# Ledger of designs, part 8: VH-VL binders against q8rwq4r167to367

Target 1, 201 residues: q8rwq4r167to367
Amino acid sequence: LALEDIDGSPSFLEKALQFIEKYGTKIEGILRQSADVEEVERRVQEYEQGKTEFTFDEDPHVVGDCIKHVLRELPSSPVSASCCTALLEAYRIESKEARISSLRSAIAETFPEPNRRLLQRILKMMHTISSHSHENRMNPNAVAACMAPLLLRPLLAGECDLEDDFDGGEDNSAQLLAAANAANNAQAIITVLLEDYGSIF
Key: E = the ipSAE of ESMFold2; O = the ipSAE of ESMFold2 at other seeds; V2 = 0.75 times the mean of E and O plus 0.25 times the DockQ between their complexes.

## First folded at step 1 (VH-VL)

Design u11 (framework fv_umesolerbart)
Fold by ESMFold2-Fast, scan of step 1:
Structure u11 (fold): chain C 201 residues (1-201), chain A 122 residues (1-122), chain B 107 residues (1-107)
Amino acid sequence: as target 1 above (201 residues)
Amino acid sequence: EVQLVESGGDLVQPGGSLRLSCAASGFTFSDYGMNWVRQAPGKGLEWVSFISYSGSTIYYADSVKGRFTISRDNAKKSLYLQMTSLRAEDTAVYYCTTDLEYGWGSYEFDYWGQGTLVTVSS
Amino acid sequence: EIVMTQSPATLSVSPGERATLSCRASQSVSSNLAWYQQKPGQAPRRLIYGASTRATGIPARFSGSGSGTEFTLTISSLQSEDFAIYYCQQYNNWPLTFGGGTKVEIK
């Protein structure tokens, strides 16, 4: 139901995704640039008060942050831990043709239908943006860097996964290395899904 | 508009203390880790300190451990660096930096403030 | 701490020529390496992250390569606005460390 309200009408997320596809393709740094947090919170509240449509004169960076806000606040990751593992295993296949085939199979066989639909919908918007990189300066790697942590949360390691109001140790290079490797893996997986979108979905 | 504005730099004598501030706007400050990076006149960049989004995880360069304290006030959207026992080699422009790209990480720096100059001299 | 060594300290090239800058880590940093450009009187600007990913708004003439301990920043056709000091930075281990910089001068 992330993409639809109970009555079957498009959700806030779906409307924001459509806005970015229609008005975001020529905006430099779209999805990377952060908007004013108070503007984002105001716009989310306006939706709840009945302003359910995004108009052409909205700030695309605010709408992009609305998408990220929704994804951060989902009770569970769009892609579960087991699905992330399946994607990572498929990604590590050396043959490009076998890798694409394995990613397609992992998504079709491992993902619950609502999660597959949500991931595909978000990737469609991301693919549209990266396909206009000559105008917006956001190639597949750049789009993946912005969005991958929100989509593949179980692959992330580091202080956010372990966050509690506790007094931790000082230096831990192993934690930083683990976090960097997890982020790089998440970005690489999403980059492949964007570059080979038509072959996988 | 994302903005980081440093303040507090001054001329101070060796052994003195100084507090730097960084005011953040245009992003959800409480969701991101923050860093201080400094640059001595005519010299290269040196990372000084990191604080996580919650304030629970803090790291320091060996050159400042025991003398500098990084802190943050998420309600005020402000980052601080309390400097004590200042030495001539602490003379530098101090930059407030962050990485908004990964949502939580702050390991490379895509946003920098204008910097604030600290001069330690007798 | 991981020591980052940049070479050469100063590089003089003519407009339109290729500039190649090197960065060496004292131990492996995988691909967790960024490159920055700093012009006089300005804060640094990020050019490259993940060793080879170009940051948004950075011209195609800038490219990064390498992994492990050996990294290169290449400017394929140097322009007058590329006069600057360039720094590499590892983000594989605490503490975060920068190279000493390479000053690029146009002949």
Scores: ipSAE 0.000, ipTM 0.483, lowest interface PAE 13.4, mean pLDDT 83

## First folded at step 2 (VH-VL; framework fv_lecanemab)

Design l03 (at its last look DockQ between E and O 0.58; V2 from the best seeds 0.00; counts 0 for: pae O 9.6 > 2)
Fold by ESMFold2, look of step 2:
Structure l03 (fold): chain C 201 residues (1-201), chain A 123 residues (1-123), chain B 112 residues (1-112)
Amino acid sequence: as target 1 above (201 residues)
Amino acid sequence: EVQLVESGGGLVQPGGSLRLSCSASGFTFSSYEMHWVRQAPGKGLEWVAYISSSGSTIYYGDTVKGRFTISRDNAKNSLFLQMSSLRAEDTAVYYCARGGYEDFWSGPYMDVWGQGTTVTVSS
Amino acid sequence: DVVMTQSPLSLPVTPGAPASISCRSSQSLLHSSGYNYLEWYLQKPGQSPKLLIYLGSNRASGVPDRFSGSGSGTDFTLRISRVEAEDVGIYYCMQALQTPYTFGPGTKLEIK
């Protein structure tokens, strides 16, 4: 779903993002440290039952896992397979200036507007957290490691079209290596988007 | 009171240039994406350009891409449209319009419009 | 580009009667999120356009509830349950899914 409920008010996701931007910046391991799955599911259910505001005394680790839960449960990836392919192609450009320009162009020209807006919003929260890494121990690479699999699902699923595709029907070792490469690429792409956020958005 | 006021319209010859301005008041201009929309005499609306709240993301309509440049100055609460290589078909009333709050809310969602400034391209 | 069409282009109505305006897009405006990225605008005589409906069916702030939007995919309808004299003007639909954003040709609503 988008960042707004049907009536134009902030959604659960948007409220959780705002909470983390306000209260999560000084929390060690924010976005990395897991909360109990049952507690996260309970909090999501409480929202659906009418507890629509986060209060300052809520555990930031629970709220962070609520964000991850919502992203994981979206019916489609924040970034589609064709958009993941465009980002991967742009990322592989070796010149820094050309890479940044190509990432900006890929987002501006290949993303439907709702997808661009959602990605940009989530990256804004992540950028805010990574800007306080001396307090929370979450630098851009660490934040990207936690979040990239949720943002670039098709890349992790092997659904991006490139000439270097591997057949996932081979042995388990080849499948594990391909999955590790996809995870590394997803993390690297998101890390660049965070480090150059102001130039890209 | 939220307001947008366009200025800079006028008569210009084909091939000429003109710069439109839009002054914003009554809201935090730097938090909103902005648009230009035009309307030729007796015709419908045509979306012209978009600019994000920071100015980093820009889109143009096909009929103006390469000839028009949208920009903003957030310190002065001002939006601009630099028009060059003007054609008779660019004759229109030009509106500035406020888009969504911050770049990642529903857009275009143009809920505030100026009264427009008239551009006439004629020999 | 997404082409938008409207029907009828001219709509004379009796005061107090209902009115319906149809809008069709050349491709689906239904996003995978479940929302339709379609907006409706009204331009009253001598005035700038005004947002009426966003996301297919949501009324903008201050818009009377006699206005409603419906439809999905490629076919959309704006309905006015009881037309008032102040409703006279040109109604535009606009797709908001992809740049360049594109308006329909407009439907002129007049009192007959």
Scores: ipSAE 0.229, ipTM 0.737, lowest interface PAE 5.6, mean pLDDT 89
Fold by ESMFold2 at other seeds, look of step 2:
Structure l03 (fold): chain C 201 residues (1-201), chain A 123 residues (1-123), chain B 112 residues (1-112)
Amino acid sequence: as target 1 above (201 residues)
Amino acid sequence: EVQLVESGGGLVQPGGSLRLSCSASGFTFSSYEMHWVRQAPGKGLEWVAYISSSGSTIYYGDTVKGRFTISRDNAKNSLFLQMSSLRAEDTAVYYCARGGYEDFWSGPYMDVWGQGTTVTVSS
Amino acid sequence: DVVMTQSPLSLPVTPGAPASISCRSSQSLLHSSGYNYLEWYLQKPGQSPKLLIYLGSNRASGVPDRFSGSGSGTDFTLRISRVEAEDVGIYYCMQALQTPYTFGPGTKLEIK
């Protein structure tokens, strides 16, 4: 379980999310600025060795990268390939009101509960950060750019079943354009989910 | 002592309305998600509704969507089920059940149930 | 909706003997995390249901270790290693992967 241990207590990921919500809102570049990879790995190991609580004096950039590390190491994406396809189809609706309604429906009606809970929980932290953008310089687009690749991994990996015949060529240029489009779509989807968080969840 | 006590059941005519209440004690009610589950006479269990600890996320069973409204008042440690457009098929014992802590979830994990309140829809 | 079935629907057992109840889902309950989102409940005569097993195989607090859950995907089993008189009642499985949550029809365990 990503957010709780089997006994129902908060996991490392949940504790890190809570830390960023409480201590990360005033930190310039939070979630964007990288910490040293070795420091992040050491902090993860310290948790496994018994340091199970974050303290107020820990570096928020390290904790933010702990969140990213955990998400990268999940055995499966927070959003499955079929769910990514459903989100992409809903996102392409031109009317903003219909798009929001369709995104809400896709999440409410097609996601397994563990996946919906995980996505909603991570987006809650991201929404909190983006609500303080004047202090931390992380608006919804910036937060989405940093986090979408970790949340929508199948979309970036080209594992979503979507019929785009212009992007199906074997040309190296077409392959690079398809990858750039996937990254832009992932960011755009997450940006809408953040901007309309209260309407969608 | 952890307890859930349902109330508000009774006789009602088809098309009528009824509001069920569930009073919680012995635990921090506002930290737990909650469910309603019903059991028609001589029949099995049917899940009816879910509400998150804050009340912001709500789901319904297919047979009650659009007719029932789940809500909670965390200041009063109370869960509610507003039932409208009642049908004979809604005749059942209605249980409130405690779910997971802080919306963290290993499933519904309904480990505490009330003793139930009876709703009869007839005539 | 995920349809749940149970077998047998009626299970007479001799005191002290083992018992097994089968539960089948119309869709896999195995989440990518490796956990199966299936729960077992017991409703004793005249009582409210009680949680026995969650996530397919984990015993809820206070449940005797003679109860065990097993299985994966679409096929699950609740086993009682030594049936006691207090174990009589109706056993329900329930899928917990997605709403609407759905119960099986129940298995009535009786002492013969």
Scores: ipSAE 0.006, ipTM 0.651, lowest interface PAE 9.6, mean pLDDT 88
ESMFold2 (binder alone), look of step 2: mean pLDDT 93; pTM 0.955

## First folded at step 4 (VH-VL)

Design a01 (framework fv_belrestotug)
Fold by ESMFold2-Fast, scan of step 4:
Structure a01 (fold): chain C 201 residues (1-201), chain A 122 residues (1-122), chain B 108 residues (1-108)
Amino acid sequence: as target 1 above (201 residues)
Amino acid sequence: QVQLVQSGAEVKKPGASVKVSCKASGYTFTSYWMHWVRQAPGQGLEWMGVIDPSGGSTYYAQKFQGRVTLTRDTSTSTVYMELSSLRSEDTAVYYCAKDFGSDYLPEYFDYWGQGTTVTVSS
Amino acid sequence: EIVLTQSPGTLSLSPGERATLSCRASQSVSSSYLAWYQQKPGQAPRLLIYDASSRATGIPDRFSGSGSGTDFTLTISRLEPEDFAVYYCQQYGSSPLTFGGGTKVEIK
C-alpha cells in the first residue's frame, strides 16, 4: 500500500515521487540538500490532516525530505533482510556481466511483488534524477548515497548473514568500521542498480 | 469521447466581472486538473491558472493573482473562471484545457474547450 | 519565468515543402518538458507533440519534434493543405507554464 491508498488512488509517496520527477531534475543538490526542518514537519502534518496533494510551486527540497520521511517511517524496509543478502551476494560477483545478470535474477526471483514494485518505482525516480546530473549535479553515486540507507535498512542494521565476519569479540572501533562498510556496500549496490537500470528492470 | 463545452460570448463594460463556465464529459472529472488559457485578438496564448477539481486547490499566474478566481462544481462536472475589474486589455478568447494524464501536477493539454469570447468595451 | 521565443514569425511555403519551426528558451528546459500545438483560425489549439519528441495520439507521422536544453524544433516533412496554421510551443518544466509567441505557416 506504499504507492496506493486503500481505494487504489496514488499515495502521498507516489505523488511526491512524481513531483520530484517533474520539478526536481534541474534543482542543484536535489535529494542531498536538506530542507528547513520546520517546513518538512509542517508538510508532513498537512498530510496527516488530509492534504495529500503537492502543489507545483512547493519547494522541491521539502518534497524530497517528505519522501525520505515516508521511507524512514515504513513499518518494514522496502528490501527485506533476505533480499538484501541476495543483492549483496550478487553484487560481490567479480564479472560485470555476471553481476548485472545475478542482480536481475535476485530481484526477479527473491523479492515479493509489492517490494519489487516499490523498489523499482523509487529507483525510477532516482534514475531520472541521476540522468540529469549535468543540471542538478547528482550523479548515480550521489543519489545512491542519499537514498541507499533508506532502501537497504537491514544491511545497515547488520541483519544480513554475509556480515558474520563482524562478529566475535569486536570492540567499539571495529563495530564502527563494520557499520561504515555496510553503508558503503549499500551505496555501491544502489549505484549499480541505477547505472544499469535498463538492464536490470 | 472527452468534451469540454464552454459558455457563450460575453460583452462587458470596464470595471465589471465575467464568469465563464466549462462543462466536462467523457472522463472522470475529478482525476484531471483543468487549466485556463486566454488569447487576445491576433496575439499568442497566455496561461492564467489551474484548478484541481478533486480538492478545489487553485494556482494562478502572478499577473492574474487577485483578479482571477477558479472554482468547480463536482455534481455538474463544471469549472468556472471569474475575472474581475475588467479592462479593455482583457478582451480575448478564454479557453479551458484538460491536463494530460491522471497526474495531479500540471503538464500539457490534451483537450481544449471551444473558447469563450469576452469583449470589454464602453 | 521561462520566456519562449519562436522563429520565424511567419513561414511562407507551398504544399509538399518541408517546414522547420524553432522555439528557443531563455533558460534551459528539460527536453521532455516541451509541447507543440497547432491552431487553425477560429479553433482551439490541438496538441501535436509532448516531451519534445513524442507524437500525440492521432497526429500524422510527418510531424516530428526534436531538441533539448534551450533549442527545440518542430518539423513538418511534407506540408499538406491542412497544415497551414499557427504553431505554438509550451514549456511545463517550471511554473508558471509559458507559451511561445507562435509561428504562422502560410501558403505562398
Scores: ipSAE 0.000, ipTM 0.513, lowest interface PAE 11.2, mean pLDDT 85

Design a02 (framework fv_belrestotug)
Fold by ESMFold2-Fast, scan of step 4:
Structure a02 (fold): chain C 201 residues (1-201), chain A 122 residues (1-122), chain B 108 residues (1-108)
Amino acid sequence: as target 1 above (201 residues)
Amino acid sequence: QVQLVQSGAEVKKPGASVKVSCKASGYTFTSYWMHWVRQAPGQGLEWMGVIDPSGGSTSYAQKFQGRVTLTRDTSTSTVYMELSSLRSEDTAVYYCAKDFGSDYLPEYFDYWGQGTTVTVSS
Amino acid sequence: EIVLTQSPGTLSLSPGERATLSCRASQSVSSSYLAWYQQKPGQAPRLLIYDASSRATGIPDRFSGSGSGTDFTLTISRLEPEDFAVYYCQQYGSYPLTFGGGTKVEIK
């Protein structure tokens, strides 16, 4: 339902992803640059009220923030805690060839089909953007930095089996630095998925 | 429209503490980290620390650890910087600055407050 | 902690000349996460360049950034009167975030 409405038509998320693929590839800082929060909220409301199509006149940064809004507001993460654990285990393999093979296997064998389809669809848009980095200044690392925390939420929340120690203990400085480290891991995982997109999907 | 509005100038005695506010508007307050940077007269920029407004987690530069405390009030979309045991060397303009990018990784600063002058003199 | 060293400390130039400002890091800056800010007296800093080479919205094309690793450069191709200011580099590749000491571009 994330990609399709109940009547089978493309969802708000799917239409926003299509817009970015068509009109966002030449926009500097796309997916990274923040839009006015009131404008984003207004545009989400307009969709609900019947403005269901994105036209070429739309602000691409607003549409990019609409994608992030949808992903942030999903009741459950696109990638579950157990799937995040599988990706992190595969990513930690030292050999590049074995790492890519293990990431492919983790996705093919452990992800529920709807979660795999959603992740692949979002990565397709991200791959398209990073493939135009000469125009938009968004290489795979930059795109991954923007999107990874929204895709691998359990890893950032310390909910995955390998990275459970983020607690909120005595030293809040240590807590924030641990969160930054988890975000770096999430970015690194998504970066590999983008750089080797054709080998993994 | 994003705005960061800071509290007015302060004059303090050595040994006192100062608490500067920074009120945010025009974006989702809890989604972006807020940094504090100071600048002594005629000197460069110095990073002091950062707060995650969502959870209240903080990280401070070692030089300020133990003297600086960053807090936030989500109901008013305001962050606070409190600096204790003030010395004449703490005379500076203090800025709040919004982290640009995603809400989980440090980025560059896309919006700055106007600055608050704190003067410490006997 | 990554120490950023800016050189020269002061550039004395005339309008129409090229300004070249250096920022060198004590360690490699991850992902070229390096920004440049302009500051005029009595004002907050203004973002010019991010990710080493990307111009911020509204910044004229005479400003350009380049570099990676430990060596970064800000170039102003033809100085305008409004460009005489102090320029700071900043890295956000690792904590703690750090700024260079600044380069003052002043009228000769």
Scores: ipSAE 0.000, ipTM 0.495, lowest interface PAE 14.3, mean pLDDT 85

Design a03 (framework fv_belrestotug; at its last look DockQ between E and O 0.03; V2 from the best seeds 0.00; counts 0 for: pae E 16.2 > 2, placed apart)
Fold by ESMFold2 at other seeds, look of step 5:
Structure a03 (fold): chain C 201 residues (1-201), chain A 122 residues (1-122), chain B 108 residues (1-108)
Amino acid sequence: as target 1 above (201 residues)
Amino acid sequence: QVQLVQSGAEVKKPGASVKVSCKASGYTFTSYWMHWVRQAPGQGLEWMGVIDPSGGSTYYAQKFQGRVTLTRDTSTSTVYMELSSLRSEDTAVYYCAKDFGSDYLPEYFDYWGQGTTVTVSS
Amino acid sequence: EIVLTQSPGTLSLSPGERATLSCRASQSVSSSYLAWYQQKPGQAPRLLIYDASSRATGIPDRFSGSGSGTDFTLTISRLEPEDFAVYYCQQYGSWPLTFGGGTKVEIK
């Protein structure tokens, strides 16, 4: 239901995704550049107060950050811990053809339908942006870097990582390194899904 | 307009510490990692470490581990770099540099501070 | 850790000539995450190229980047007087972040 309100109409998230697909393709750094946090919060509040439509003159960077805000605030990750594990195992397959087949199977067979639909919908927007990378400078890797941590939250939380070889005895330095490694894996998984989108979905 | 303004030049004796500030403006301070890079006279660029200003987590290059400390003050949008047990080879220009990406990975640096010269001499 | 080796150390050229700068990585740089910076005396570095081949905002067309894997190139098609500077490559494909040793482009 993240894409639909109770009455079946498009949700705030779905409307923001549609806006970015239409108005974001020519915007340099779309999804990568941040908007003013106070402006993003104000726009979210305006939606809650009844301004339910995005207009053509809205700042695409604000709308992009609204998407991130909604994904961050979802009560559960778009991709569950078990689904993250399945994707991580599939992505590590060395053969490209076997990797794509395994990713497709993991998504088709292990994802609950609402989660599959949400992931596919968000990836559709991301694929559209990355298909205009000459205009917006956002190739699949860049788009994945921006979005993957929000889609694969359990991976960043360490709930499904296949790598456990931390340098024992590290202090606050190890926290940042662990987060970066998890983010690298999340980015790599989403990049493959974007680059082979048509084959996977 | 994004701007990084660093504190002024420092002259220190061997064994002392130095603390350089970098004040950010024109963007959301807590959304972007901040890196520190130094350059000795006539030498190349050397990456020292990075801080995530939202939580204060840090990662340092192995060469500086144990001597460098990065901190931040979110109320003033300022990052601090402290280098202890100074030696003559620490004489350099020290730069803060803003990470381009706001989402969990180190990237290239789109904005740099003006640099702070630290001279270590007896 | 990825070591970046830039060559040549110094290029002595005249205005109007083409400059070709090399950056070789000790290991493949993931996804071509490589940037180029220009630095003039007394100034901070300035971003020219990111992701191996994308020009940063406001960088003129005479600057171009290419390469992948371990071999990367910065090309200045027609040197202008303001292009005589030191150029650094930097990788961000793996931790720790590293810079090349620099190539000085100087007037002959």
Scores: ipSAE 0.000, ipTM 0.561, lowest interface PAE 10.7, mean pLDDT 86
Fold by ESMFold2, look of step 5:
Formats: C-alpha cells, structure tokens, sequence
Structure a03 (fold): chain C 201 residues (1-201), chain A 122 residues (1-122), chain B 108 residues (1-108)
C-alpha cells in the first residue's frame, strides 16, 4: 500500500507527507521550487539504505521532490483512467453546487477505496500547504498546478478521452497542445477539490 | 548557475533562412521547456513557440506556423530556432527563455538568453 | 487567445514617486498565472513578479503585484533611478502565451 509498509508502519511517502505538513507550511514556493535532482536521488537511496526517518533540519524542497518522485514511480496512477473520466465529466458542470455534488459522487461511486484514500491523503497535505498561502505563497491553484499532473496521469496521457481524434497531419505541435489542454483540465479539477475539500471529503 | 548563451548576430537577405542557437547550462536541460520570444526594434515582446527538450515536441504561435522550426541537441544542451523565408519585418532581437516549472503547463520565464540580433535587408 | 492591454503606454514620473501600471486581460485568468517583466534598453527582460503577486528572487520590496480575473496591477512604491524602464505583463493561464504591449516608465 502506498501509505504503509508491509508491517503497517508509515511508508516513505507517508513520512514525507507528514514532514511537509509539519515543516513546509512556512516555506516559500514549497512543492513548486525544485530541489537538486542529485540530492533527491541521494535522499531516496539513503532511505533504501536504512535512513528511514526525516529530521526537522532536512530541506523541505528535497522532501517535496521525494514526494513527487514516489508519485511518478507508482506502478499505477493514484487516479485511474476511468476515474479521471468521471472527474472530468463532473467538473464541467456549470453550477458550483451541482459541480461539487457531482465531484463528491464521482469519488464516492467510481474510486476503489485504496485509490480514494491515497488521493484524499495527498490532497490533505496539499490543502494544508494552500491554507498557509500568506506565508508560503502557494494558493490552491498554484499547488494544484504542481501536483495535478502526478495525480491524474491518465488524463495527461490521453487515456481518459474516447479515441475519436484523428492525428492526421499535426506534428509535435499537436502533442504539446493536447498535453497542455489536459494539464489545464487536471489543474482545474484539483483546484476545485482543494477549494472545497471539506465539502467533498 | 543557470545560463543561456545564444549565437551571434546575423545579417540576412529577404528569402533566406536563419538558425539561432541557445546553449543551456547550470540545470538539467531535458527537465524544462525552452521558449523563443522576439522583439522588433522599438516594439514589444512576441512569443514564437516552445520546445520540450526531452522528446523534441514543439508548439508554435499561429503567426509563425510553417516558417519556424525548433530543434534541440541533448548531447550539447542546445536549442536551435530556424526561421525561413525571411522578410524585412523579421528584423528583431530573438531570445530564448527557460520555463520555470512543470513539464505539463507553461509558466513564467525565470532565465533569458542575452538575445541574438537578426537583420534582414538587401 | 487572451489579449493583454497595458495602460498607460507611457508613464512620466520623477524619482521617489509611486508608479501604478495596469494590465487588463480580454478574458478572465487566474490570479496565479500572470507575470511582470522589466526591460532596460539593450538588455533581456528580467522577471519581477510571478503568479500575479509573488516577487522573484532578488527583487526589491518596492515592487508589488496585485489583481485577479481580468485586472492586474504592478506598483512601484518609490521609484529609484534604476526603475525607469519598460514593463511587460505576460499571461500563462492558457495557450498561446501572450504579452502585453508594454508600459514605459520614464523620467518626467
């Protein structure tokens, strides 16, 4: 399970999420500012070699990138392709009240419990960070921009759309445009989930 | 330290092509998109397009579709901008600019090259 | 595409005065997806403000950004001699990326 090791103790991901919730709230640009790639890889290797606890003096930007590294390496997306489709359909509802209700229903009705719990856990960290935006300058939209592509990977990969788009003449420009549109939708969905977190979860 | 170093000034005749290079250093080249922006004499900034250096995917502003080509060489951490069928109104300073963040969304530009002056005249 | 209209085109002020620059979008954009750049003659643009209100690294406190939706503002609380330059807004909330036409801040 992504949040627990075999023995039921907190996983690397859960420990990193706890660290960011505790020590990341006052860090300008947390989750947006990248750390040195080699430092992040070294910290992951240190965990694999037995350094299984984060200490308060570790660089929050490194820990934030460790979270992103783990999410990228998950064998399946936190949100599956069918779940991404359900979220996309629900988010496009015009009325705010109906949209929130539909998002809540999509999560409750289409998500397997482990995936829902993982998504909710990650969103809890993101909500905590965005609730301190005065100090860290990371409002819900900014946090969503950084994290949504990692949570809704099938949407960015085009696995949520029906195959009715013929790619009959566009070069690399069509791929980049399609990815940008999907990323914009992913960010918008996650932003709504963060802004209405208490109503949805 | 992040640095973008562009090739030197070019003088071209109408109808020719120009290829400007932008060599990146101080960061992981393939992790960030690279944009191109031009500025005609006395005018504002005009976005031309972007390349994702990891796979070479590009997106161009409509105005430049069919005339601009962005490529990259990951072994030298260099992006190239080629503009064909040059006209006098293509006289401008051409800048490369590093995208700050996400591989999936364009963001603001945190580092700019020094600019390359391209002059098109007969 | 989103058109950014900057006003005024030229702002003539003395050192020590407050400068207020406007950027208006043709469509609503999130307050987190607008940047401001400063450009001095013969130089590349320099990032001042990102996400509408966040100062870039090394930018003095006298620069501040605000706004949301379609209306954004750059404020320079007390102009210094080095602040006389052209300022551009840029949106990155939707494709294609677009710049405003610029506001020149010059010595009166």
Amino acid sequence: as target 1 above (201 residues)
Amino acid sequence: QVQLVQSGAEVKKPGASVKVSCKASGYTFTSYWMHWVRQAPGQGLEWMGVIDPSGGSTYYAQKFQGRVTLTRDTSTSTVYMELSSLRSEDTAVYYCAKDFGSDYLPEYFDYWGQGTTVTVSS
Amino acid sequence: EIVLTQSPGTLSLSPGERATLSCRASQSVSSSYLAWYQQKPGQAPRLLIYDASSRATGIPDRFSGSGSGTDFTLTISRLEPEDFAVYYCQQYGSWPLTFGGGTKVEIK
Scores: ipSAE 0.000, ipTM 0.533, lowest interface PAE 12.3, mean pLDDT 85
Fold by ESMFold2-Fast, scan of step 4:
Structure a03 (fold): chain C 201 residues (1-201), chain A 122 residues (1-122), chain B 108 residues (1-108)
Amino acid sequence: as target 1 above (201 residues)
Amino acid sequence: QVQLVQSGAEVKKPGASVKVSCKASGYTFTSYWMHWVRQAPGQGLEWMGVIDPSGGSTYYAQKFQGRVTLTRDTSTSTVYMELSSLRSEDTAVYYCAKDFGSDYLPEYFDYWGQGTTVTVSS
Amino acid sequence: EIVLTQSPGTLSLSPGERATLSCRASQSVSSSYLAWYQQKPGQAPRLLIYDASSRATGIPDRFSGSGSGTDFTLTISRLEPEDFAVYYCQQYGSWPLTFGGGTKVEIK
């Protein structure tokens, strides 16, 4: 459970998500703008040393990068390879209504409960941020671009089906093109999950 | 302070190859993608491709696929753009440009090299 | 690929006047994924605006960007002598990255 510590108290990730929901909604470029790497590393270390609460005067960009740091460092992806494949297959359905229904079914039927809960929790924060896009300039597409690679890691690692729209061939350009196509697919999937959050969860 | 310093002007014959360097300083070289953009005399900017200096992964514009090769040397914080089978239409100023972000998607270019003039003539 | 069309090709204006530059995309660009660059003769381009409307560090407040979807605008409220240059829009919302053809702002 990435959201709770062993004793049942909110985890570092959960506290950071709550901070962004409360203090990040009016911050321009939240989740996209990078903070100083040294400040992020220092804040993570401070948590490990007992500074477990985020105060109102924390830098929201540092807290946003703490969320990304935690997601990058998770031993297992928030969404497994098989779950990513299920989401990608559902997303490829041409009809919007059928696509949303298939995404809902994929999440309900293939996701282990802890993974579904984690994904839903992170999407809730993301949905809150994108609902304030007029203030923070982060629409669903922009929020998805920042977060999708961290949520659908197996898709970017090539452990799932990828779109073959472009000829990657034996060319060295295939590596970054494959990564870019995977990132675009991940962004598109997460964007739908954000825009239709209430219909899917 | 961020600086991108490119190699000097080149004059090449048609059919030859050219290799332009871009040496980065003032930031963590492997944390940001490096793009290449060219500009023919009196013409606009044309995006050629990008390299992730960390893993060496690349993506090229279709027009340049098969002729352009982007590489990097992490020990010298230098990116290279090699263009082969040169034609007179390849006469241009070639720029390296630093991507703003470190994520898997490209962003805007916050710093540019000074440019390298490549002239292809017979 | 997204084709960016800038208009007009050339603006002939005097110092003190307002410059309005257009950039139109062949398909929708996320409003956060368009940048504007300034280029003076013999120099590399310089970032002015990113995410359609955010001013880059050190750029004077007379420069502003606006727009979303397929229609974007760069406005220079009161031209200074140093503003006479070529301006390019660029999208980074989809692969491949593309630039507009440029708008030259020249002295009348």
Scores: ipSAE 0.006, ipTM 0.566, lowest interface PAE 9.8, mean pLDDT 86
ESMFold2 (binder alone), look of step 5: mean pLDDT 93; pTM 0.947
ESMFold2, look of step 7: ipSAE 0.000; ipTM 0.454
ESMFold2 (binder alone), look of step 7: mean pLDDT 93; pTM 0.947
ESMFold2 at other seeds, look of step 7: ipSAE 0.000; ipTM 0.500

